# Ledger of designs, part 24: miniprotein binders against q9bqp7

Target 1, 240 residues: q9bqp7
Amino acid sequence: VPQNWFPIFNPERSDKPNASDPSVPLKIPLQRNVIPSVTRVLQQTMTKQQVFLLERWKQRMILELGEDGFKEYTSNVFLQGKRFHEALESILSPQETLKERDENLLKSGYIESVQHILKDVSGVRALESAVQHETLNYIGLLDCVAEYQGKLCVIDWKTSEKPKPFIQSTFDNPLQVVAYMGAMNHDTNYSFQVQCGLIVVAYKDGSPAHPHFMDAELCSQYWTKWLLRLEEYTEKKKNQ

## First folded at step 4 (miniprotein)

Design Ea10
Fold by ESMFold2-Fast, scan of step 4:
Structure Ea10 (fold): chain B 240 residues (1-240), chain A 86 residues (1-86)
Amino acid sequence: as target 1 above (240 residues)
Amino acid sequence: SNEELVKQIEELRKKAEEFIDKARELAEKGEYDEAVWYLEKAALIYMEISDLYKEIGDEESADKAELLAYEYEKLAIKLKKAIEQG
């Protein structure tokens, strides 16, 4: 149990659109700060099992590709993920016509992979937008907030070489999603409530992406685990 | 509760030892691919045991479980490499 528990949902907010909501999706810039990011907290508080699995994967890849090959592979995977996020932001932006650059990004296998998911996405409220939890003192950059099948979600886009049919195979992704959700729900730059999460795993070969939906109850369960990770991070910083 | 955690650790330890015994038996028969699978699973179980000991506050037992996980992981890598290299 976390010592400094705080609710994920804000009782003063609604998930329904209202007249004060902006007509275009919010995009608040992330400013580098002393305040830790969600990604840094999770990276610094990995379980021994997670560290072990990551090292196992790294050793296997190095054996197959060599050290230089591994470095090139990981760099390429990172670049592909970045381009995928840029393409999704462009597609979901309110601009009506595609730019020349956007057309080239649209043709990736990853974009083909998510087409069936995008048909169920509407009412985009935020894209590539910064969140800060003023009380718990952490920041993050979320991918997207939009309605998925009529429910307002924090949506996290992931790229993968291999299928991930179960949510537990996405590592800390559920914690990342709820951390963004809790921050947004208490961030004064936003006026609405998000109660659901969605992790979308897209595939390079264009195979149909796997959506992992998280309802309010599941989000609350992962929120408690996120609070424990944040507490562990804070303790490590005190002891340094 | 701590009683529940101790019970989980005992169950996991028994499962890990069963997997190790199975891996040894398979390796003795030359079934290296299957032996690797059991060793890799046993290593993950010991890492889970290590995390549970850490949660209870037993750092010494956590460290010992972690060392076992890495030792079985090394053995799995050696077996995997042996069949690859011929």
Scores: ipSAE 0.093, ipTM 0.643, lowest interface PAE 4.9, mean pLDDT 84

Design Ea11
Fold by ESMFold2-Fast, scan of step 4:
Structure Ea11 (fold): chain B 240 residues (1-240), chain A 86 residues (1-86)
Amino acid sequence: as target 1 above (240 residues)
Amino acid sequence: SNEELVKQIEELRKKAEEFIDKARELAEKGEYDEAVWYLEKAALIYMEISDLYKEIGDEESADKAEELAFEYELLAIKLKKAIEQG
């Protein structure tokens, strides 16, 4: 078990809408400092299996594409992911209308893939917004906080060329989601409580995206695993 | 418990050895693509064995299991490359 356990949910907060809540989604800018980010912690504490699978994937791609081809491929994947997130932020932002945007930027296979998910998304509370856990000393930048099928969720948008029908195939994505959730629930810049997560895997060919919903119990289970990863990161840094 | 972890390790090691034996048999028959698949699966099982040894605090056995995982993965990569070139 983790040595520095802290609760994921804040008993002083509610997931119900408050009349004092902003009408516009929050977008707190991420401030760079020495405090580690969620992605840094996860990258520095990958399991041996994750390292092995990543190296295996890398070697196979290099065999197929060559060294230069692999670099070009990974650069393109990153760029497409960035564009996908920018398009989703635009679609979900109430201040930006589709009439004022280039419609061609919104016509990608990935955007087509998530249409059925977006129909169930409402009540957007935060977009591309920074979170900080003041007690556990980590920061992050979450994609979205909104209601999915009536439940307030931290939503993480992912792109994939292969189907991922099971949550276990999303690697550290569940840990990333609960890390953001726990930080937001204890961050003074936010007043509400999030108890659920949603990982949405969108496909380049436009086939229907797979939603991986995480209820409060599942979030609590992954939170314990995140705390262990955070502890491992702290211990590794101490031993340097 | 540690007893349950040791039992899991023994079951996984037996499975890995069965996969390695199957890979050898398939390679002897010229079924190289299928042999590669079994070698890759055996490597993943040895990584799982390594993680379980870490849980029981046996770092020496964990390191040896990880070494075996990388050796079988390297063998699979070499065999795959040889098939593509020949």
Scores: ipSAE 0.000, ipTM 0.218, lowest interface PAE 12.6, mean pLDDT 81

Design Ea12
Fold by ESMFold2-Fast, scan of step 4:
Structure Ea12 (fold): chain B 240 residues (1-240), chain A 86 residues (1-86)
Amino acid sequence: as target 1 above (240 residues)
Amino acid sequence: SNEELVKQIEELRKKAEEFIDKARELAEKGEYDEAVWYLEKAALIYMEISDLYKEIGDEESADKAEELAWEYELLAIKLKKAIEQG
């Protein structure tokens, strides 16, 4: 697939605020379809090096925790991530009325970690919202679209027990962000253009989260890599 | 291009062999923890070489590089276990 025929940015859309934009953040539900998700494409096209590193990590964790301990650990990591996303959606939604359960989530170390980033977030346009690329036929569920330091961004919230001060340590996260961006920019359910990405890594101990900002040029570079992963997925699907 | 990928593979292979030589030197000196670190790095480099050979379409060389990666990974594991047992 020629990358110049499927640009990440839509030339018919503006990256500036439009008076016709809804005042309430969009939340389009993800519909089940035969169309692959961004997460599925990335999981099915991992490199041998990525698979090897994942196996090494699993082996070390099982040796340390045992099989049952490993299962408990991974379940807890998943649950903490889910709760973090639910808390952020609540914080950023102007219509949300906090319940006692939600108030308890707001006191977590991960939420403390991200406070300084939230200070710079405004103009929320979408939260936990489905995107579909009409032409490339993939879907996704993005976390947030909002202005970060005056730039409209696709924002992806990540949790980590270890510090990640460099964007290279986020693995496939940049590909995930640009895949959502390209889909949103070509999805008829949305009318605006996003040209920037932001990966926010929050820490369990409440230490300051690391923002990894992606400008338009960097997003275009990762978009090319995402298109290659999507092509690889499509070829594998035809052969199986 | 394939020519650029071949050059990258050659550079990576040289780096991996340097790491293996360093691991051997460290093991001879009884510096087993450091030796393990270099073996693990070499294994990862050989896995990267395997991915690059796959990109070129050289499946046989990709398989051989993957075998080397697992060989050095297994050696690192065995050395770790020997350290624990004394």
Scores: ipSAE 0.088, ipTM 0.641, lowest interface PAE 4.2, mean pLDDT 84

Design Ea13
Fold by ESMFold2-Fast, scan of step 4:
Structure Ea13 (fold): chain B 240 residues (1-240), chain A 86 residues (1-86)
Amino acid sequence: as target 1 above (240 residues)
Amino acid sequence: SNEELVKQIEELRKKAEEFIDKARELAEKGEYDEAVWYLEKAALIYMEISDLYKEIGDEESADKAEELALEYLLLAIKLKKAIEQG
């Protein structure tokens, strides 16, 4: 599918803030429906190599930890990721009240890891917010839209454990970001334009997080790859 | 030493082939769940062999071992799906 047939950027929109923009970050709830999510599309269109690497990782972990140990490990990784996202939403949202009992949620190695990145984040416009591409019929839940070093970005927060890195989603992280970007740029719930992406990998031991900035050209390149994955998903659905 | 790594690779390859033979015997008997388990174990052993070949600097042998690992893992996945649908 040619990029100019379904563009990632909306020519009718600007990344500049205007007087009609909400003073608080948007948080549109994700509605359950039959329209596929970004994560479902990506999961259902993995290459044979991606499937193998994921399964190899799972089996190696099971061999090291046992079945119960693996289940506990994956549950802990999921919980840590969820808590990290909750903490970031709290830190970046001016409307959230930080309660005394929630202080420990804000003091993890992952939060320490991203401190250097957070000092360069401002102008938050959306947090944990649903996006829908009306024309291409897919939905997603993005982490954050904010200015990073003066550029409006879709920001995706990732956690990583250095001794046993999680292989799932690493290949598709840029595709996830641009899919959210394209959806937001064509979603009537939003009025602004996003042209850049940022993937932030935070580390459990508090080591400085690794930022992966995606400029407009790189986003356009990954958008083309996302459109191919979406087309593959649609074809597989027709052949059921 | 490289000689010790080569011996380790030979022992792992023998173990992987034993697992593949066991998987074949189990599949012939209709014991598909157990056959899947042995195929997955053999694939993991071939990935370990690939890593060891990379340590020696034998990239060609490493690539061949990785390809074998992928083939046996995909076979296990196909067999598991067939069982679940059958």
Scores: ipSAE 0.000, ipTM 0.137, lowest interface PAE 12.4, mean pLDDT 79

Design Ea14
Fold by ESMFold2-Fast, scan of step 4:
Structure Ea14 (fold): chain B 240 residues (1-240), chain A 86 residues (1-86)
Amino acid sequence: as target 1 above (240 residues)
Amino acid sequence: SNEELVKQIEELRKKAEEFIDKARELAEKGEYDEAVWYLEKAALIYLEISDLYKEIGDEESADKAEELAYEYELLAIKLKKAIEQG
């Protein structure tokens, strides 16, 4: 799939604030249908290397923790990630109700980890919001769209423990970000353009989070790879 | 701290290199089952190195370590397959 036939950026849109932009962040609900999600496309088109490494990681963890211990570990990782995202949505939302949801969510080491990143985040446009690429027919649920150091970004929040990996910190994280970006840029529910991405890796012990900034050129490079994954997914589904 | 993580990476790299050297010596002597064990352990060590690089934010080094882990794991599988058929 040539990149020039399916551009990530929409020439009809600007990344600057305009009068049609909402004063509160958008939160469009995800509608379930037969259109594939970004996460499903990526999961169904993992390379043999990715499948192999994931299986080896699972076996290593089972050897260390036992089968029951592995289930407990993965459940705790999932719950911690969910609570982290809920806390960030609460912090970044101007709505009083969301900020008062649960004080315990705001006290985690992960939230301490991202404090220095949050100081550079402003102009929040969307939180936990659905995106759909109307031409390429895929959907997604992005974490956040906001300005980071003055640049409008799709921001994806990730959690990590020292020194053990989480499945959520997969090789496909940059593909996920650009897929959301391309969808948002071509979704009629949104009027602005995003040209940058940011992956923020937060640490459980409160150590400073690491930001991975993706400029427009890097986003375009990953967009080409995402288009190949989407084509692979479409071809696999035709043969079922 | 990043300094502590870098030290851990250096220690793990030395351990992985020792395991790879041991696997090579064992394979040369025809001790394939034991060579497989060392290759599999080296692959797991490179996965740990990759994770530590991700925590530092060095994605390029993390990708290279993950690629090495994949290569040694694949070599172990090929060697196991050859033993089984041979």
Scores: ipSAE 0.000, ipTM 0.133, lowest interface PAE 14.1, mean pLDDT 79

Design Ea15
Fold by ESMFold2-Fast, scan of step 4:
Parts: structure tokens; sequence; C-alpha cells
Structure Ea15 (fold): chain B 240 residues (1-240), chain A 86 residues (1-86)
């Protein structure tokens, strides 16, 4: 797939704040089930090496925890991640949209981990919001679009357990971020341009989160890889 | 720049090697709890190295670093189980 036909950045859009920018964060609901999601594309196009590493990780965890313990562990990790995202949406929203906002105390470790990052986050433009690339026909649900240290970013919040990192969710994170970015930049529901990404890895024990900033050049590089994954997905589905 | 990332990877590799050597010394002395701690820390460093290689676009080196991370994590698990059973 030619990059010149499908650029990540939209030349008709600006990343500069203006008077027409929405005053409240956008939250477009995810409604279209006919076209593939970013997560589905990535999951269906994992490399043989990625699949191998994931299977080795599963085997190692099962050796440590047993089969039932492994299922309980993975279920707990997913639940903690979901609660962390809900807490961040509540914290970053200027409106009281969640009834159980006080339950953020249950996620104190991960929330404490990101406090130093949150101090540098402002100008929130979108939260838990659907994006669609109208030409490439894929959809996604991004976590956050906000300014990080003065630069407008697609921000992806990740949780990590220091002793036993859950690698699969981290492996394709840069591709996930740029896929959301490219979709948003070409989605008529949005009027602004995003050129940067930020992956924030929060730690269960409250240790300072690690920010992985992606500038415009790095985003362009990962966009090329995302286009290849999308093409692989399309071909795989035609041949099934 | 990629030059700065390469230097960071080199520094992390040295730290990981030091932790692995320390774990080996501790295990030989029968100090298994401390050996497990150093192995787990080495694994975390190799996950960091893997992420840095991904940032450079060197996916093969990233995959190899990730494999090393899992190997040291597995060694820590096996050592932990041996301690609990003996």
Amino acid sequence: as target 1 above (240 residues)
Amino acid sequence: SNEELVKQIEELRKKAEEFIDKARELAEKGEYDEAVWYLEKAALIYFEISDLYKEIGDEESADKAEELAYEYELLAIKLKKAIEQG
C-alpha cells in the first residue's frame, strides 16, 4: 500500500488551538461493527515470532501459577486495566460523568504511578472516543487526545506488573497509537490534527510511570508498518 | 537520536549482565531469595532493551531481547519453586 495515497497527517488540518475547538472532550460512541477494529487487525496479523513469544509467556505463567491460577491472574490484570482507564477518564473529564468516581482509591497504585505524567497533561480534546478512517475503512476506540508538555498527542495508557509484565498489550502499542492518529486525522467527526503519540506504562506498586513519546517522524515510520498490517489483514480475510 | 538510544541499550545490557552475574554468585552461595530478585530485575531490564530496539525499528534485536527477558523470568520461577519445595 503506497504511503503517498494514505498519509498519516491531513494537510488540511492544524494542531493549533482555535476558537472553533470544542470546549469539552469529545466522546464519540463506537457503533460500526461491519469494518475491522485496530485491535482486531493487530490480533489477526501477529507475526510468527510474536505468537511464539506469547505462547512461551503463557507456558511460563502456567508453570508458576497453574492453569486455574493463570486464568485468575489474566482476568485480574484485565479488570485492573479496565478500572485504571475508567479512573483516568474520570480524572481527565471536566464533568462528573462516573457515579463511582470515589472508587479511584481502589486503583491507587497505578494512579499514583501516573501522577507526574498527569501534571504535564492539559487541553484534553477527546476521551474514550471512536475513530474511523473513512478511506482505509477501519475503526478504533482511543483512550485520550490531549497536550503532553505542550504537544497534542494520542495518549495510550498501559498497566504493567513489574515482576510479571504482560507483554502482548505492549508489543503493538506504537502501531495502535498511529492507527488511531491516522484515523482521527481523516475522521469528519474531528477537526484537529494530531502528529504525536504517547504511550504511558503505569506500575502496580506506584513506581513512576514510564512515558514513551513518539514524535511526528517516529509516528510516520510506524504508520508505514500499520499500513502493512492492515493490508495483511485484508488479504487474509479474502483468502478465508 | 538513534545514537543516544544505542548508548542507553549498551548501558542497560551492562546492568543486566551485572545482575545476572550477581544472581549466579548468590545462587552458588545458597542465597536463593536474593538470586531470584536479581534475575527478575535482569528480566525487566531486557524488556526495556526490547522496547528501545522497537523505537529504533530493529525488531529482530527487540524480539531477541524479549526472549532473554522471558528466559530469566523462567529461571526465577524455577528457582522460586525449588526454594518452596526444599
Scores: ipSAE 0.000, ipTM 0.183, lowest interface PAE 16.5, mean pLDDT 79

Design Ea16
Fold by ESMFold2-Fast, scan of step 4:
Structure Ea16 (fold): chain B 240 residues (1-240), chain A 86 residues (1-86)
Amino acid sequence: as target 1 above (240 residues)
Amino acid sequence: SNEELVKQIEELRKKAEEFIDKARELAEKGEYDEAVEYLEKAALIYWEISDLYKEIGDEESADKAEELAYEYELLAIKLKKAIEQG
């Protein structure tokens, strides 16, 4: 599809408060169907370089940890990420309280890592909420939509270990963010416009998280790349 | 800003190449433990180079730098295991 026919931003929408907007963050459940998810599209259209880097990373980790150790490591990384997202949803939800006694050492480290970023986050409008692009026909589950330093952002929370970064989804994080943004901007369940993205990489040891802010121009550039990945996915599906 | 970042990348590449050359020299002398240390240091520099390329939006160069980081990390691990197994 020609990239210029499907804009990331919806000209009929504003980021201003709307009388119909709920006072609590939206949490629309993801309904599984034949429509592809953002993560599936990205996973099925990895570049040859991304596949090469992922395979090298796996080989390195297996060599270091053994096959059983690698399985344990990947299971732990998944569990840590899940708990981190659950904790953030609880912290940012006005109707939920994070119970400190439920925190473990690994989750506490990641939560400590993001403290300086969380103090700049306000006006939460959506948490763990489903988005669908009605014309491009893809779905996703975004982590958070909130104001970061006064700008409404799609925020994606990532976990990483220093000094060994987890290479899964290398270069795909910005594509994931803009895919969610474009979907939300064209999803009738939402009434506002998001123009900025934020990728937050939290560290297990509590070291300060790295915020990667994406302004409207950068989001537009990555949107073009996302459209190419979506087109590649569609073509591959026709041939399978 | 980008011009300054490119200069930093060039300095880091030079440093990484020096460490790789040092690792090779040490391995030729049979000083494998020290060679492993220099390979690990070179790999860390290539990870830093990759991050800097991402900062300036050069994803292709970032990919290549990550590939080099993996290559040298894998080499260091293989060398370390070969030494430990005799």
Scores: ipSAE 0.000, ipTM 0.281, lowest interface PAE 12.4, mean pLDDT 80

Design Ea17
Fold by OpenDDE base, second read of step 5:
Structure Ea17 (fold): chain B 240 residues (1-240), chain A 86 residues (1-86)
Amino acid sequence: as target 1 above (240 residues)
Amino acid sequence: SNEELVKQIEELRKKAEEFIDKARELAEKGEYDEAVWYLEKAALIYAEISDLYKEIGDEESADKALELAYEYELLAIKLKKAIEQG
């Protein structure tokens, strides 16, 4: 049990969109503060097993590609991910804010992969927007807040070359999602709260993406795990 | 098929156990460098087993296999350090 328990949901916020919700998705800039990001917390609190798996994967890839080949591969994966997020932001943004759609950004297997998910996405409230949890002292940049199949979700878009049909195969992504949810639900920049999460795993070959829907119960379970990771991070930082 | 994956897991387990036994035998003979190699191979196999268990939806078995992979890797690291120290 976390020593410093804090709720994921804010009882003072209504689930109902206030009629004053801007028609334009929120894009709050990330302020670079001394406050740790969700990503940093997760990276610094990886289990020894998780570290081992990543190192094993790295070693295998280096054996296959060489050191320079692996660096190039890593750079390309990062670039592809970035381009995918940029393309999604462009797709989900209101038409009036669409700079010239780089048609080349839209011609990706990842974008093809998510087309069936995008059909169920509506009511976009935030895109690439910063969240801050003032009490728990962490920040994050969430990809999207939108309705998926009529449920308001924090949506996290992921790229993969391998099928991830199970949410458990998404590593720390569920923790990232609930961390963003909890921060958003307590961030004064947001007038609403989210009760659901969605992880979408897009595939390079254009095969149908896997949606991993997280209901309020599952979010609460992962929230407890997130709080433990945050406590571990905080303790590690006090001892440095 | 899940049946094929289970069979593959069983074959991999057997191979990992053989490597561990070989590592032990080699360590007992003072062939520590070769023992390290077999421990690292066993660790890699258990990690593969973990991945296969995840594919079939057996998370508990996947976690156990991963723990074993970590234990054997740690043992390999300890043995490497012992070799370096003389």
Scores: ipSAE 0.016, ipTM 0.326, lowest interface PAE 6.8, mean pLDDT 85
Fold by ESMFold2-Fast, scan of step 4:
Structure Ea17 (fold): chain B 240 residues (1-240), chain A 86 residues (1-86)
Amino acid sequence: as target 1 above (240 residues)
Amino acid sequence: SNEELVKQIEELRKKAEEFIDKARELAEKGEYDEAVWYLEKAALIYAEISDLYKEIGDEESADKALELAYEYELLAIKLKKAIEQG
């Protein structure tokens, strides 16, 4: 299938705000089915170099912490990431009161890290919302769609122990963002067009998060790479 | 083009071999920390070479390059463990 038949942007959609757009952020639930998720496609089509780097990291961590220590560490990292996303959803949602648990989450170093980014975020359109590309048959759960510095973006919130000052250090994250973008632009549950992406890497010690803004041209470049990964995934499934 | 990819593979293979030679030289001089660094760099280059062979459609050469990547990675791990233990 030629790339020209599957553009990331939908020519039938306006890039201008519509007065009919919901005032409350959308939260479409993710429905389980046999259609692959963006995360699964990316995990099943990692490059040899990516698999090698992941195995290197795993072996170094096991050497330092032991097998049980490694399992505890990875479980804790996952839980911290989940709590960070829950706190961001709470902050960006129109709510009158916070629960005690949410209050504790808001005091984390990760939330402190993103404060300067949040000041530039407005016009939230979707939070923790499911997307499906109707033609390419993949699904995803995006973190946030909002205006960042006046531009409507798919925003992906990441936690990291190490600095990620360059977009190249975020690995497949740009592919994840454009996959969600392309799906949303072709999903009938959404009426708007998004053309920009933002990857925000937050730090546990509260040091300033690194924002990686992706303009329309950069998104189009990564979309081409995502289509290749999706094609590779489809071919692997045919032969299994 | 496949011609450009072959040239890139040749340049990367030469670089990896130079790094392996440097690691050997450093290890012989007792400079083990620096030797580990060069072995880790060479391993990563062979993993990159594997991806380039896959892009050309040469799965056999891709597998051999990846095997070399893991071989040098294991050597670096063993050397690093020996350094930390004494």
Scores: ipSAE 0.368, ipTM 0.799, lowest interface PAE 2.6, mean pLDDT 85

Design Ea18
Fold by ESMFold2-Fast, scan of step 4:
Order: structure tokens, then C-alpha cells, then sequence
Structure Ea18 (fold): chain B 240 residues (1-240), chain A 86 residues (1-86)
């Protein structure tokens, strides 16, 4: 597989601040398209082992909660994640949009969990924004692009009930982050270069969130794995 | 080749049995959390064995391996439940 033919970084772009960069974070809407989303590619190319692990988790939860309890639990997890992302978007949005801020959204253990991470986040460039890789033909919706400790990052906010202190515990999240990064770096709607990623795992009880920083080298390694998943998706679709 | 796949299956079976033996040893010592972990890993290996049998076209062996994966997964669930209930 020629991974070097499709680099994650765009050599024609700089990661330095540009005077033409918008003062308001970009929020390009995700439009329905025939081209696959990052999440669809990853879901459709899960390994036999990943599918088994997901089914195992499902069976364990059903045994503990019952079928109706499992549905309620899954619905609540989804709702909590949605509210967490809405709260973060509100917090990171410019003062001019304060009319959309709901103080109740700011009151959660998840927001308490990320306080120490947020103090190191600045220079927000994009929030809940669509990206498209012009050449590889995939699309995604990223959470945030901002500087973390002085480095421009694609930031992905995750909620978790269990501690995830190691990046390997975040499953396909590194692949998701680099897929968004590569798309943004080759998307004509954006003018800057992102070379780093950050996965932030927040906890419901307010325990300190775990940041998983991905430097340029680590991003390049995961980019290679993402290209393999994209190729597998394309082959499966071709054979249908 | 099918010859190569058969060798992979044999190696994976040995690994799964080692994990099952380790789980049993740990359970005897009262290390139940770690025993559950080894049982879960053995179940994953048997699912991989099932997939390889499907590639060879041996559906019967694939089904048997998949059943073993579910059996060890159920054992892990039951062991975890017993730990919680005492």
C-alpha cells in the first residue's frame, strides 16, 4: 500500500497564525453526501475481534440491566455525550454568541473533569465543523481545532465511565482524529495546517480528564492505519 | 495458502488453551479479576480461529470455534457475577 502517495500533512500549508484566519471559529455544516463519513468507514471495517468485543459488551449489559434497561442506558450515554459537546462548543465560542449559552449545560461532572485541560486551550479555529478530503473522497465532522499548550490540534472530546489512561484504550479514536486532520489539511474551506491531535477523555464523576496528545510522528503512524481502513471500505463497497 | 492458515489455527489454539489454563490457575488463587481477563482473551482467540476456518471453507469447524468463544465469554460473565454477589 503506497501510503507516501497520500500524505497527512499538506506541504503547501503553514501551522503558524495567519492574518486572514477568521476571528470567529469556523462551523461548516455537514451535508448528506454519497461519499463516506469517517465514522461509517471505521464502523464498516471493524475486525472480527472488534465486532465480538462490542457484542460481548452488549450481552454483559443486557444481563445486568435487562433489554429495556440496556436501551435506556445506551440512550442516556448518547444524550450525555451530546450535552457535553454542546456545553464545550458554548464555552469555546466567542462572547458574541453568549445568547445561545445555557448555564445549565455548564453544570456537569464532565465539564468539571475537563477544567484543567480547558485552561491550556486557546486560539480556537473551528467548532463542530465539517471536513472533506478533496482527493481521498471522505467526509467528517470534527469537534474542535484549537491550540493546546501552544500546538494547533484536532481535539476530540470523549466521555467515559471507566478510566482510560492509555491511548490504546480509546479504540479507533486515534484513527478518527488523524482522518479529520488529513481531511482538514486538504480541504479548500480551511487555510491552515494541523499536525497534532488530542483525545480528551472526560469522566462523569468529575475526576480529572485524561489527555492523550498525539505528536506529528504518532499522527503519521495512525494515518497509515487509517488509509488501510479506507482502502478496505472501498474494496468492500466495490464488491457489493 | 490453506497449509499456512492451518498452522495459524494450530498456533492460536495453543495460545487460547494457555490462557484458559492461566485463568484456572488464577481463579484457584482467588485472583478472579485477572482470571476473567484471561478468559475474555481466550474467547477472542477462538473467534479469530472461527474466522480462519471460514477462510478455509470449513464451516463446521468455524461454528464449533465460535461456540467455544461464546462458552468462555459466558464463563467470564458468570465468574464476574459470582465475584460481585459473593
Amino acid sequence: as target 1 above (240 residues)
Amino acid sequence: SNEELVKQIEELRKKAEEFIDKARELAEKGEYDEAVWYLEKAAIIYMEISDLYKEIGDEESADKAEELAYEYELLAIKLKKAIEQG
Scores: ipSAE 0.000, ipTM 0.213, lowest interface PAE 13.7, mean pLDDT 79

Design Ea19
Fold by ESMFold2-Fast, scan of step 4:
Structure Ea19 (fold): chain B 240 residues (1-240), chain A 86 residues (1-86)
Amino acid sequence: as target 1 above (240 residues)
Amino acid sequence: SNEELVKQIEELRKKAEEFIDKARELAEKGEYDEAVWYLEKAAFIYMEISDLYKEIGDEESADKAEELAYEYELLAIKLKKAIEQG
């Protein structure tokens, strides 16, 4: 296996909490700049299979809903996802005022779906927080960093209307998680190390969410794939 | 037409079966990385077949194709893990 000059884990960091860790979860704002985001890198380097499936889905939806109906549908999916993330941030934040803002947000089927996952989540260290990998020159906005079943994880919350999604429906989600992890582990705004990931797929009808746990070994494997996507993005940009 | 979509499904199913056969052949020869690649491609094709069945209104066949896509994706994941534990 080729030697990797850009490791996902930082040997100078510990995953254990210490007295210098803030009592309130970190929420660093994302600054607009020319450095590419994780989502942009992934969107610009999709495989031919991913592009094919996305285009087929789009064409099918437009055929079913019409152009205006498709626009309304995509806007509603975006809004539902945004509300779900806002509700989770409120629930996981120690600040009571956030929890009081919108009771309807806290009662959604998506929130019911994640209840059994949330009972195993503790030690929240970051919520809706910006990460930057200075050396590799990319940025991201992660959902959550917390302990899941005693292990510190980058947690990515996903919504789905489909009760039984394929593992392939999370195509680039493992890459997003490890990209955020690698960035956070090398970002001077953070002092701890994350070695695990968790993708949680929540369902609109309240059916139990599916957790997809990623151990350190699996994260290292997806990190190698992320580095290839980042290299592809950088080479494509040089030719523009 | 529904008949045109059925022909498209038949072509995709044949392609998926070819990929599955190739994956099996490669796995028998110890070429696991290539076998995983073909299994993942077969899973993507079954997902497309599922979507085409939904377009026809054949929910039962769509569900079966979706289940096959999931099974081949799971097999690819298990094979990847087995390689890593070698």
Scores: ipSAE 0.000, ipTM 0.151, lowest interface PAE 15.7, mean pLDDT 78

